# Ledger of designs, part 1: VH-VL binders against Large ribosomal subunit protein uL10m (mRpL10)

Every score and structure here is a prediction.

Target 1, 224 residues: Large ribosomal subunit protein uL10m (mRpL10), of Drosophila melanogaster (Fruit fly) (q9vpl3)
Amino acid sequence: RGKINIQRPKAPHYERARVVAVTQPKYPELPKAKSCFKTRAERTQQQQENPYNEIIAREVRNWLDHSRLVAFFHLSSITADDIFRVRVQLHKQNLHLKSYGSKIIEQAVKNTRYEAIVPLFHSNHCIVFSPDPEKTAALLRIVRRVPQMVLLGGIVEETMLSRNQLVAYAQMPGLHAVQAQLVQTLSQAPGHLIQQLQAHQNSFVQVLDVHAKNQMNEETPKST
Unless a header shows other numbers, all headers, positions and changes below count from the first letter of the chain; Kabat numbers aren't used for antibody chains.
ipSAE, averaged over its two directions, is called F for ESMFold2-Fast, E for ESMFold2 and O for OpenDDE. V2 adds 0.75 times the mean of E and O to 0.25 times the DockQ between the complexes of E and O.
[cut] stands for letters that were removed.
Atom coordinates printed by the task and the answers are left out, and those that the model quotes come from them; centres of patches stay.

## First folded at step 12 (VH-VL; from i7 with light chain K55E I56V)

Design i8
Fold by OpenDDE, look of step 18:
Structure i8 (fold): chain C 224 residues (1-224), chain A 120 residues (1-120), chain B 112 residues (1-112)
Amino acid sequence: as target 1 above (224 residues)
Amino acid sequence: EVQLVQSGAEVKKPGESLKISCKGSGYDFTSYWIGWVRQMPGKGLEWMGIIYPGDSDTRYSPSFQGQVTISADKSITTAYLQWSSLKASDTAMYYCARRDWEYGSSFDYWGQGTLVTVSS
Amino acid sequence: DIVMTQTPLSSPVTLGQPASISCRSSQSLVHSDGNTYLSWLQQRPGQPPRLLIYEVSNRFSGVPDRFSGSGAGTDFTLKISRVEAEDVGVYYCMQGTHWPLTFGGGTKVEIK
């Protein structure tokens, strides 16, 4: 009984192949669940027309100026309900989860010391603000349980930190200022931080591409 | 403690000009929007406009655009609402309120209100 | 402009009993940033308005736990679990999602 080479199944007889090709159920493409999330483009367009944009931009600036801890996250396929749950958890720790459009962020940080964060907002992102840098560990603990939230980096005590630096900061005991300085000293040149942030963005894009590919592969009917 | 203190009650005649004030204290006056709200006698609240004292960026409700002028003097941490020519219909309580970016961009602190009475 | 409709106009309540106020918006109050900028204000007789609830369900500082906010999209509710004498006044919902900012018509809470 010839070992059915499962790896290279013999092409079915021409007639069978035709029947299979014709009888392949064209599954109606499941209506792409209108991602409750308006496309970034739609959101951006709506934001452009909103008279509140400038008001909100100023508020964002105020958040940045008055926060001693700022963390930037990429959101990967997170539901509104999940966001809500995380928001509640963070709020209990005096951590404020906010989401803003890229345009609003650009306006908010234009000609400020925060201008370098603009490249972080190419996809779905959220920001966590806190007046207390000691909450970094709590933040990381909470978001660890949320795989859809990917830490990109942050600002602690007016110092921009990479993802790794932020994690290291959270693990360090003692005076926050000293911790921040130590992390900065231990971290390679500012240029490297930017590179790392960009690397994370690139990695994220890659992950998204992989996800997109996987979704596309899942939508490819397994031609059984 | 954050406080907004408004100027006293005003009694005016139609056609007169009026400027009322709202003084903020206990916080960075330049970092928060100040809004004005009208409440006609026995009626609800009406949003009039808002000003950012830091740069004097001012936005009006369409209903009040051109009807009033909102201004601020950051040096004395005071916001103003003024009329060039009062009408009897301007009779109302006027509140200033701080827009708090920390609490859902809502109005967290309010002045005590200024009663403006316009009668012939 | 966004129309905020509150019901009821008047809510006579017995002391210690719960009260519920509804606020409906003419359009969704979900902002593009994902937040819902709905607030509840309390105005006691002869006093300025006071913030009770922001972003639908968050209690402002100093607000008793007997006050709770809920809702989504266009339908929102303020609940008072046990009405106290000090709760007498007019309650307003406020939307800050759409320009211009608008208030509900108010609900008067009175003690029976």
Scores: ipSAE 0.537, ipTM 0.797, lowest interface PAE 1.0, mean pLDDT 85
Fold by ESMFold2, look of step 12:
Structure i8 (fold): chain C 224 residues (1-224), chain A 120 residues (1-120), chain B 112 residues (1-112)
Amino acid sequence: as target 1 above (224 residues)
Amino acid sequence: EVQLVQSGAEVKKPGESLKISCKGSGYDFTSYWIGWVRQMPGKGLEWMGIIYPGDSDTRYSPSFQGQVTISADKSITTAYLQWSSLKASDTAMYYCARRDWEYGSSFDYWGQGTLVTVSS
Amino acid sequence: DIVMTQTPLSSPVTLGQPASISCRSSQSLVHSDGNTYLSWLQQRPGQPPRLLIYEVSNRFSGVPDRFSGSGAGTDFTLKISRVEAEDVGVYYCMQGTHWPLTFGGGTKVEIK
């Protein structure tokens, strides 16, 4: 399927590509008739809260829209000094540690395919955002030394992944790494070049297959 | 390089209209709130309002609601602050500022300021 | 509206000495999302404001480590460990938790 985006309010998003997106109310909620059940005071109070909550929710949407890697963690009791040190380590790798309340997350992901993440924010948590999906391995190496942060799962390239799927993703070479290896293979002696090209082609096909599978649902149902 | 460049100083008379500008560059202009702040001579900072240029969603501080108009033209990456009829009390320095969502949750880049002088 | 009260109004400081600025809010600045949106700005004479500290204690990019922020709830502090000539100006706290956004009244740091 195409991207789940709102083209005009979010630069990289195109919801038009999905039939489901066209049939669902993905546009902003139409205001109710001004004279319906709500009083003027109730509408004024609602709009007062909505303006500021929406500012924060737009910022969360910007993180989600501009991050190719999002990782969710349960956060156990941790000192302010320890979490600060972790934040600094992550920042050096272009990994951004954030925390938001469940109500803000709910508002941010409303009418998107990410609505399923809301229950993760009912407990003490943190989120790591990054534009660089290849930083997944670096993220896991840093967090491995932080027992207070327990990986729950994540989003990679707009696909939700479980903890185990995210760990498996971190072990795969990236597309540019596979292509760089191909170039390096071409500079070697002709005889073993054929062997390396065959091995890298098989790895490259496997990486593309896993990537495509992670971007789409399985096509056939499984028996129970 | 993120940069906010404001239009030049203005000298006006009471009752005249004015539109000052804030041009953003070096970032995705449509993905950041832009705010306007007033600083009267020798005084502190006052929040006027903000706009999300991606869809022109505009929010005003209650003190400035109906007193000014905030707008944006995303095709030229420019936000505007506009008065329909200036008063002498509008004499001040006006700043635009970008709300960060990448590295913090505050106004990280500020324009150089536009001095507006309104005298009878 | 949230009132942000800064003390002192003026802080004359000898070069190389520390400075401390207090900011008190009329209500807790802990947002429903768990974050505290308290920022510190510096305005040098004739210059626009610039961001120093965000979310209470985080230094913005390019801000020297002699600046530090601390506090919680309603009480916040900006410290300059060793004041330099470049640090003269007015410092503002700003809250971003409640609408409308509000600033403190400012604290002038000057060399005596």
Scores: ipSAE 0.015, ipTM 0.540, lowest interface PAE 8.3, mean pLDDT 76

## First folded at step 13 (VH-VL; from i8 with light chain S39N L101Y)

Design i10
Fold by OpenDDE, look of step 18:
Parts: structure tokens; sequence; C-alpha cells
Structure i10 (fold): chain C 224 residues (1-224), chain A 120 residues (1-120), chain B 112 residues (1-112)
């Protein structure tokens, strides 16, 4: 009696094969989510046409227009709780932490002087706004304690600064406007500012640590 | 220009309540800590406590915990120091001051002071 | 509480001569962030305190260069290179590293 080759079973007789085929249970296909059938173009269009996005885009514009200090950060694996903690700390220094979608940012800055910031928003990001450019040093000190926040660059007194320039600005004494101009003049390589803003990932936290002077005093007990 | 203006001198009797004020102007009042400092006649300076007007986070020195109440009204950019029952030992000059993070969390602007005299 | 001890209590100085004030803390004033939050304040007669030096050695805005601060850990010094008549008053060291914040006892600078 020939050993039944279990690895390559012979095809059953035609009649048997027919019976087996008819008796096989048919499992219903799981309904595909309708969202999976939308083309990338359709999804993009729907997002652009959302009236809510226009409202938020206006908000972003308002923040940009009324802020003398704007800093852009990449967020790397940060929890909501951590963000909240940082937000509270920043708020106590008149620094406002906001997060917006890339499309909203694009819409907000389209055809404005801020259009150059769009390339910074390819991944998870947040923005810190302040009406006071003197808070740059405070910002850097706070962010130094948050390794998940990576400084990409910023705007100070309407001047776009790279990460290094922003750090240098924070260390300089004197009038903030003059400081920004001086830093730009001394460190700016023509045509590569945007590239510089994007190129620096992991090494940035170390630079911020070196240049940050003070941290918020967390040892002060709260009187409840 | 940043200014802290305190309420005028007070003359009170023991057992009376008192609330003195410190009004901030020329800056975002909700974004800076305000502290109170006591200076008894001919003596040094003593921290009483600090408050963040933005969320009313208040912190007292242990020596002053339960002895005074520090509060703030951000709508009128004013911080307060109050006693429920004054003692003769509360006779002192009281200063309010703003804390600035830019300058090493130091207190950069001060009020002119409020003299409180408690006598029978 | 951190005790701040200032010496001398009184410093009579001749105009144009230097003055030096010492401040010692009962504990290190080095914060966990690596900074030292030691400040110097000036109080002129009948006036509120004024910030002179922050973080040991940094002059506050508008403070003349004749004022300088130095020190580390628990020992700090304020120096006035050339005392002027307007420098008469009481000087206080203040620690902002540990809560509660505390002042030194003050040093009275007077003109001889």
Amino acid sequence: as target 1 above (224 residues)
Amino acid sequence: EVQLVQSGAEVKKPGESLKISCKGSGYDFTSYWIGWVRQMPGKGLEWMGIIYPGDSDTRYSPSFQGQVTISADKSITTAYLQWSSLKASDTAMYYCARRDWEYGSSFDYWGQGTLVTVSS
Amino acid sequence: DIVMTQTPLSSPVTLGQPASISCRSSQSLVHSDGNTYLNWLQQRPGQPPRLLIYEVSNRFSGVPDRFSGSGAGTDFTLKISRVEAEDVGVYYCMQGTHWPYTFGGGTKVEIK
C-alpha cells in the first residue's frame, strides 16, 4: 500500500473535486472601510475644503503676525502628558505651545512672508509663540529638559533664524532686534538656511543643553 | 514701562483685617510671578510668598503659611496681600516684586512699598 | 530653610575706595540644572530694593560696571570697585535656588 504522500497529495478524482468545491464554506468578505477607497487626491481635496481648516489657518496667521518669537520643533515620541507638562511650563513664561497640521500651516502661510517655514512641517511638529523675543533664552532652557522636542529653527523679530542662530541669539546681550540682525549677518550662509533648518536631528538636543542657562525652579512647593 | 504700584500706607489696630494691593502695568500681568516681601522696621527682607496670576498658583514661605493670604485678580492686573486679624508684630513695610525668568528667575521690578502700622 | 550670612554688618567706606561684601549660604546654591541662583540687591534709604546682580556675576540692566559679583557653591562676594555717594544703602544677598527664598541679613554701606 503506497505511502500517502502527505506533502503532495494527488488531486482528487474529478467528481470528488466537484463535490469538495461545492461544499467548501464561503466566508463573507469583510466590508472594506469606505475611507480606504478614496484616492489620495480626494482625501487631500476634502481636507482642503474643510471650512474648519480655514478658521484654524486664520488663527495660525494671527499667532504669526502677533508673535515676535516663533520657534519650530520636531516632536519625537512624546506623550500627551509630557506635552501638557511642557505647555504649562511654557505658559508660565508667556510662551504658547501650539500644534497644527501641515496642511493647515500651508494654507495659513500661503503667499505670505512665512511661506519658507512650510518645509519644516513634514512630520510631527509643534510651534511655540511669544510676544516677547527676550523669552528665547527661557524657551531654550525649558526645552532642554524635553529631549523629545527638537529645535528646528525660529523667527525672531521677523527674521528667520536657524537653530544655531537662535541659540546664539539667546546668548547675546543687548537689543533683541539688533541681536537678531547680527546673528543673521554673522552666521547666515546664503541660500542654505532652509537646508540647515532641516538637516539637524539628534545632535540638536546636546547643543541646547550647553546653551541653556536656567531652568524653572521646580522645588518651590505649591500651597494648596 | 513695567511698573508695580502698591496701595497707600495703612494704620490699623490689632484684630482688624487688612488687604493691600499691588497693581502691575506695562507688561503681561498673567505671565509673570509676583512675590511679596516683608521688611520690619530697621530689619532685613523676608519672602512671604509668590503667586502666578495666570492660574493663581500660590506658594508661601513656611513662616507665613496660614498667616496671610496672597491672591491676584488678573482682570485688573492686581495682586493682593491680606490679613484676617492683624497683630502688632505685623507692623512693617511690604513690597511686591515681579519675577523674571530671563534674569535668572530674579525679581527685577519692585513696588514702592506699603507701610502697615498696627498699634493699639 | 537656607541661612544666608552676610559680612560685614556695616561697611564704612571712603569715597572712591573699594568695598567688598561676603555672603555665605548654609547649603550649596547650585541648582539641579547646574545654575546658581544667587542675587544681590541694593536698597537705598527710603527706597525699595533694586536688583544689582543675578546668577552670581551678571549685572542687571542699568547697573554700573563698578559692581561685580563672584563666588561659587556657598561663598559669594559683591564688590564695588569705586564707591560713590549714590551707593550708600543696604545690600542683600538672596538665594533663589531653594524654596523658600531667603535673604542675607544685609550689609550697610556708609560713607566715612
Scores: ipSAE 0.010, ipTM 0.486, lowest interface PAE 9.8, mean pLDDT 82
Fold by ESMFold2, look of step 18:
Structure i10 (fold): chain C 224 residues (1-224), chain A 120 residues (1-120), chain B 112 residues (1-112)
Amino acid sequence: as target 1 above (224 residues)
Amino acid sequence: EVQLVQSGAEVKKPGESLKISCKGSGYDFTSYWIGWVRQMPGKGLEWMGIIYPGDSDTRYSPSFQGQVTISADKSITTAYLQWSSLKASDTAMYYCARRDWEYGSSFDYWGQGTLVTVSS
Amino acid sequence: DIVMTQTPLSSPVTLGQPASISCRSSQSLVHSDGNTYLNWLQQRPGQPPRLLIYEVSNRFSGVPDRFSGSGAGTDFTLKISRVEAEDVGVYYCMQGTHWPYTFGGGTKVEIK
């Protein structure tokens, strides 16, 4: 007779699931290498027992500051072998899978525009960082094969995106990527050329800045 | 190309002061922890401390607290290890190493080492 | 301080044969962020240490695939599937989970 692991009930009536759970012994999950499911007490104690978490918090700040793509996931129970395979697959695409405790995240984003992400880390989670926002589509294709990772949202080019917005962004990488590459190329042009372009096209840049600001304001208020 | 280049070998007498350097190049010096490691002749490795050059946050191993000073000058991308008064027991090879924030808690680049000899 | 115990202290190996180095920590190296910061370093004679393996099992750039790491919690292993002459040196495990960071005592790999 085998052991039954009940991590999440399928859409059954809650009252029936409660009665069945009481009448059967519950077995805790068997962690292998990386435990991504811990009780609230264990998480709090582990955070208190690591007196030098500030070192890791600075790493998280650096990841946030130097990554043009950041994606947040809820992480369900997953074997160490499976998460390792996912990490390797993501790494091949310059996508870096990390997990951090809530205390570390709070320290990392304190006094930054990203302070609003702290509530996402009250549950079991993982984060994917990348300098390459064009890898969003690759990220989503890889994670689609990993039902234990559930996309919550992300940050692209320092803009917070909801889950739906991030998925939509992944479907249109060409225009955004081309615009970014063009800007980078022009910024490397000789100084006199840049000055001539800016002088003659100064009003156009101002219109673009207003448009970008309006776009950010629209997305920010809609991010509930 | 990421490089950590340390200052040259030093021969000193007990009681003298010394400041050795570790110059980082090819990366954003202010965004990576730099650590110092001691290796006494014929012995293993010991962490001495680490510094974050961006704000000079410095952490020492308890056995080295108060015995050395770790500092950094971000304008010339250089970290330092210094003694106010050397002892003969400070004779060792000293390495600097960069903590990689892109690949977790690994120290991915190491300096070539600075041999410090303290003898009367 | 977390004590890192390596065995064996010395590992004489015939060229082309495997070598295995064990590292045991005095407490779990699983960080509160869920990662395990156990690294393996190689120090060839007369040279500085270099990173081989990070986070238990990930090979650093340029490290041959004959090097592999495994383990969990407090017990870790570095394996060299086929020892080459260039693999002579001292190997250290290092934990980066708890401050202060600590090294194992080292394992000397030599050709016999």
Scores: ipSAE 0.006, ipTM 0.508, lowest interface PAE 10.2, mean pLDDT 76

## First folded at step 33 (VH-VL; from i41 with heavy chain Y103H, light chain N35Y F60A)

Design i42
Fold by ESMFold2, look of step 34:
Structure i42 (fold): chain C 224 residues (1-224), chain A 120 residues (1-120), chain B 112 residues (1-112)
Amino acid sequence: as target 1 above (224 residues)
Amino acid sequence: EVQLVQSGAEVKKPGESLKISCKGSGYDFTKYWIGWVRQMPGKGLEWMGIIYPDDSDTRYSPSFQGQVTISADKSITTAYLQWSSLKASDTAMYYCARRDWEHGSSFDHWGQGTLVTVSS
Amino acid sequence: DIVMTQTPLSSPVTLGQPASISCRSSQSLTYSYGYTYLYWLQQRPGQPPRLLIYEVYYRASGVPDRFSGSGAGTDFTLKISRVEAEDVGVYYCMQGTHWPFTFGGGTKVEIK
């Protein structure tokens, strides 16, 4: 039958996928990032900058083990002078700004409860370490002036906190005992309760009400 | 106060064995890389290798691989550098240094040095 | 191995005048996220090496502010704003990001 109706042997839905991709505001270039300079540059730069990941990974583990406050940030483009000024300002508050590749983080947290943090390091990032969890408010105040640093979450007193939980921790008034009890209550929250919130929003308000009532019934020490 | 104290100067003949020491104090010895640096008479500095005392993970510079043995005994907070058979070319000053993960992974504390002289 | 090239080899300086030491690496020393493990050490006559500068810019504890570091990528500089008699010795740059760690050849600072 010959090929009179086959000018281009490609499937129609593949042609539609191309058109859809072209209509994206980003103007996709097939296969731009997959085979291009960025993929080569990423791998080469990782190799050139830190070929002995295992040497540094032990030191990252020491930072994690000796810090009662750890905060994770996404880092956008920033000048060397600006990041240096931020680093100096943080250092005055016993806040230590660091950055590590994802391979280093993977090795540092292997066989620990912190393995879940690894995906945060697949893009540009920085970490702030401190032995002083009370410095969380100062950290957020300093970083507020640095739009290139976007808070992702953190660890306080060995407890993983989301972005919103860390901000709430920093904003709590009153005594350290109240702050510690709130964090402990959130850390003791049943895993099934959180999973139910993510899977089904139907009882979302009810779960939060139960959690708030548990916090109230536990009575904070500020009433002494 | 962090200190690294090395064993005293040694005078040896070619073919003899030698083990010199570096004792760390004032910090958790197991959590810091310890390195050894050679300085030949009138020359610059060369890294020989490093060890992580907690699990004895040891890395050698290629030119020193097979030439020396680096070890540590964490129960007495001591790192060692040893030769099974010294050569006249091993005559040098040897330093140990601690890698401080808190200050930019820098080698911030150095031992006083151990002079090793190998001659007939 | 990363080659670290220092210039000058010798820097005779009049007391109270500035000194500048250059260090060039054979590869970029910048870690992926903007951190550079470049160090400067001082070795006074008859003494072990002493850390002066870490991470290109930071002075180690007890180091006077007349010492400053600068640079990026492959080119780095140590400056002494006013050389004092106690600054006599040999200065080394060192990279600590790629094994084996490597030193520059050294720069002898002396009073003329």
Scores: ipSAE 0.530, ipTM 0.795, lowest interface PAE 2.2, mean pLDDT 77
Fold by OpenDDE, look of step 33:
Structure i42 (fold): chain C 224 residues (1-224), chain A 120 residues (1-120), chain B 112 residues (1-112)
Amino acid sequence: as target 1 above (224 residues)
Amino acid sequence: EVQLVQSGAEVKKPGESLKISCKGSGYDFTKYWIGWVRQMPGKGLEWMGIIYPDDSDTRYSPSFQGQVTISADKSITTAYLQWSSLKASDTAMYYCARRDWEHGSSFDHWGQGTLVTVSS
Amino acid sequence: DIVMTQTPLSSPVTLGQPASISCRSSQSLTYSYGYTYLYWLQQRPGQPPRLLIYEVYYRASGVPDRFSGSGAGTDFTLKISRVEAEDVGVYYCMQGTHWPFTFGGGTKVEIK
């Protein structure tokens, strides 16, 4: 009797999972009859909440709420040693690499603004948290050396970004540089704006003066 | 360098069977979807189907379902498109393409194409 | 199936002038996490298709800066800032959000 090696099927590559998801027939969601009654499934899901999972879920929420940079990675055949190495490198940059189960993530983000990240967790994943969005470039630099870590996307300043958007963000000049540039641009604009505004005012005053002069000329009785 | 090399041009008669190939090199063949695209003479592009070589998970476009068979041999990093019985309407250029998950799940690598001519 | 409608069918352009191609999808191409799997492909005469743009606005490797993509939801545009002789060919939009994947009808760019 061949030992059914119930080895948890290796989580499929995220790309495979994406295609599978896209190719699944979207059955029209039967109008959820607003049955006022919480389905048995909803009730049963509430009862089996492992207290431990709740604690971890709370931790995840805490990380999400206090992070200005969150990056999601797929892990492709990475060893524990490799993960540890990367973790150390990231930690030196105040980047925190965490790994959570998909169920925990789901529980953590359920009914929150982060619920949209759930579809990203169909395979082996890790999350990198940082309080500093300026560390995005450092993060990408470190991860580029780790082929087993594939960037999927992230959250920066409460905005969800795709992989490519994160890459683009990392290439942007720092906020201060951009602000400086903006200030410089704005400082050059007022001169032209003021000139245009003054030109209109001057034109208006000239028209009024001409009108006033014309009225005065009409009121001067020709003393015959 | 990633390359997809397709088999040569084919001239066949209606009713004949045909199997054309697309060989991938320069990457892990098992981790990328391979798709087939038909282009009839003077016409646009049409997706036929895609296959994941690792487990041979295959998805067909509805219009090509049952009309062709897509397969892959991961041992030789080759994908196949085959007909059991060709029709004159099967005359077209056929391209294989790799779905690159590193670049937005784009089809960034294409084969050179295989011209299939079916004439009586 | 998602219908991709391209306009115009033909775009005769003078060398050095800009070109614009529109692509409209019958449904939104926005997928989960805000990903939009819209692609632009170029097919030169006698050549296989070449990827130009992926995910609406990202240039593929080796694609010149004169090519740009924009759009969201159901409306997308490919722009060529200055058409060169090598840009002659048929351009296709493609959606990869919904199976089956589908192409637009193509736009032929020609030099006047």
Scores: ipSAE 0.262, ipTM 0.722, lowest interface PAE 1.4, mean pLDDT 85

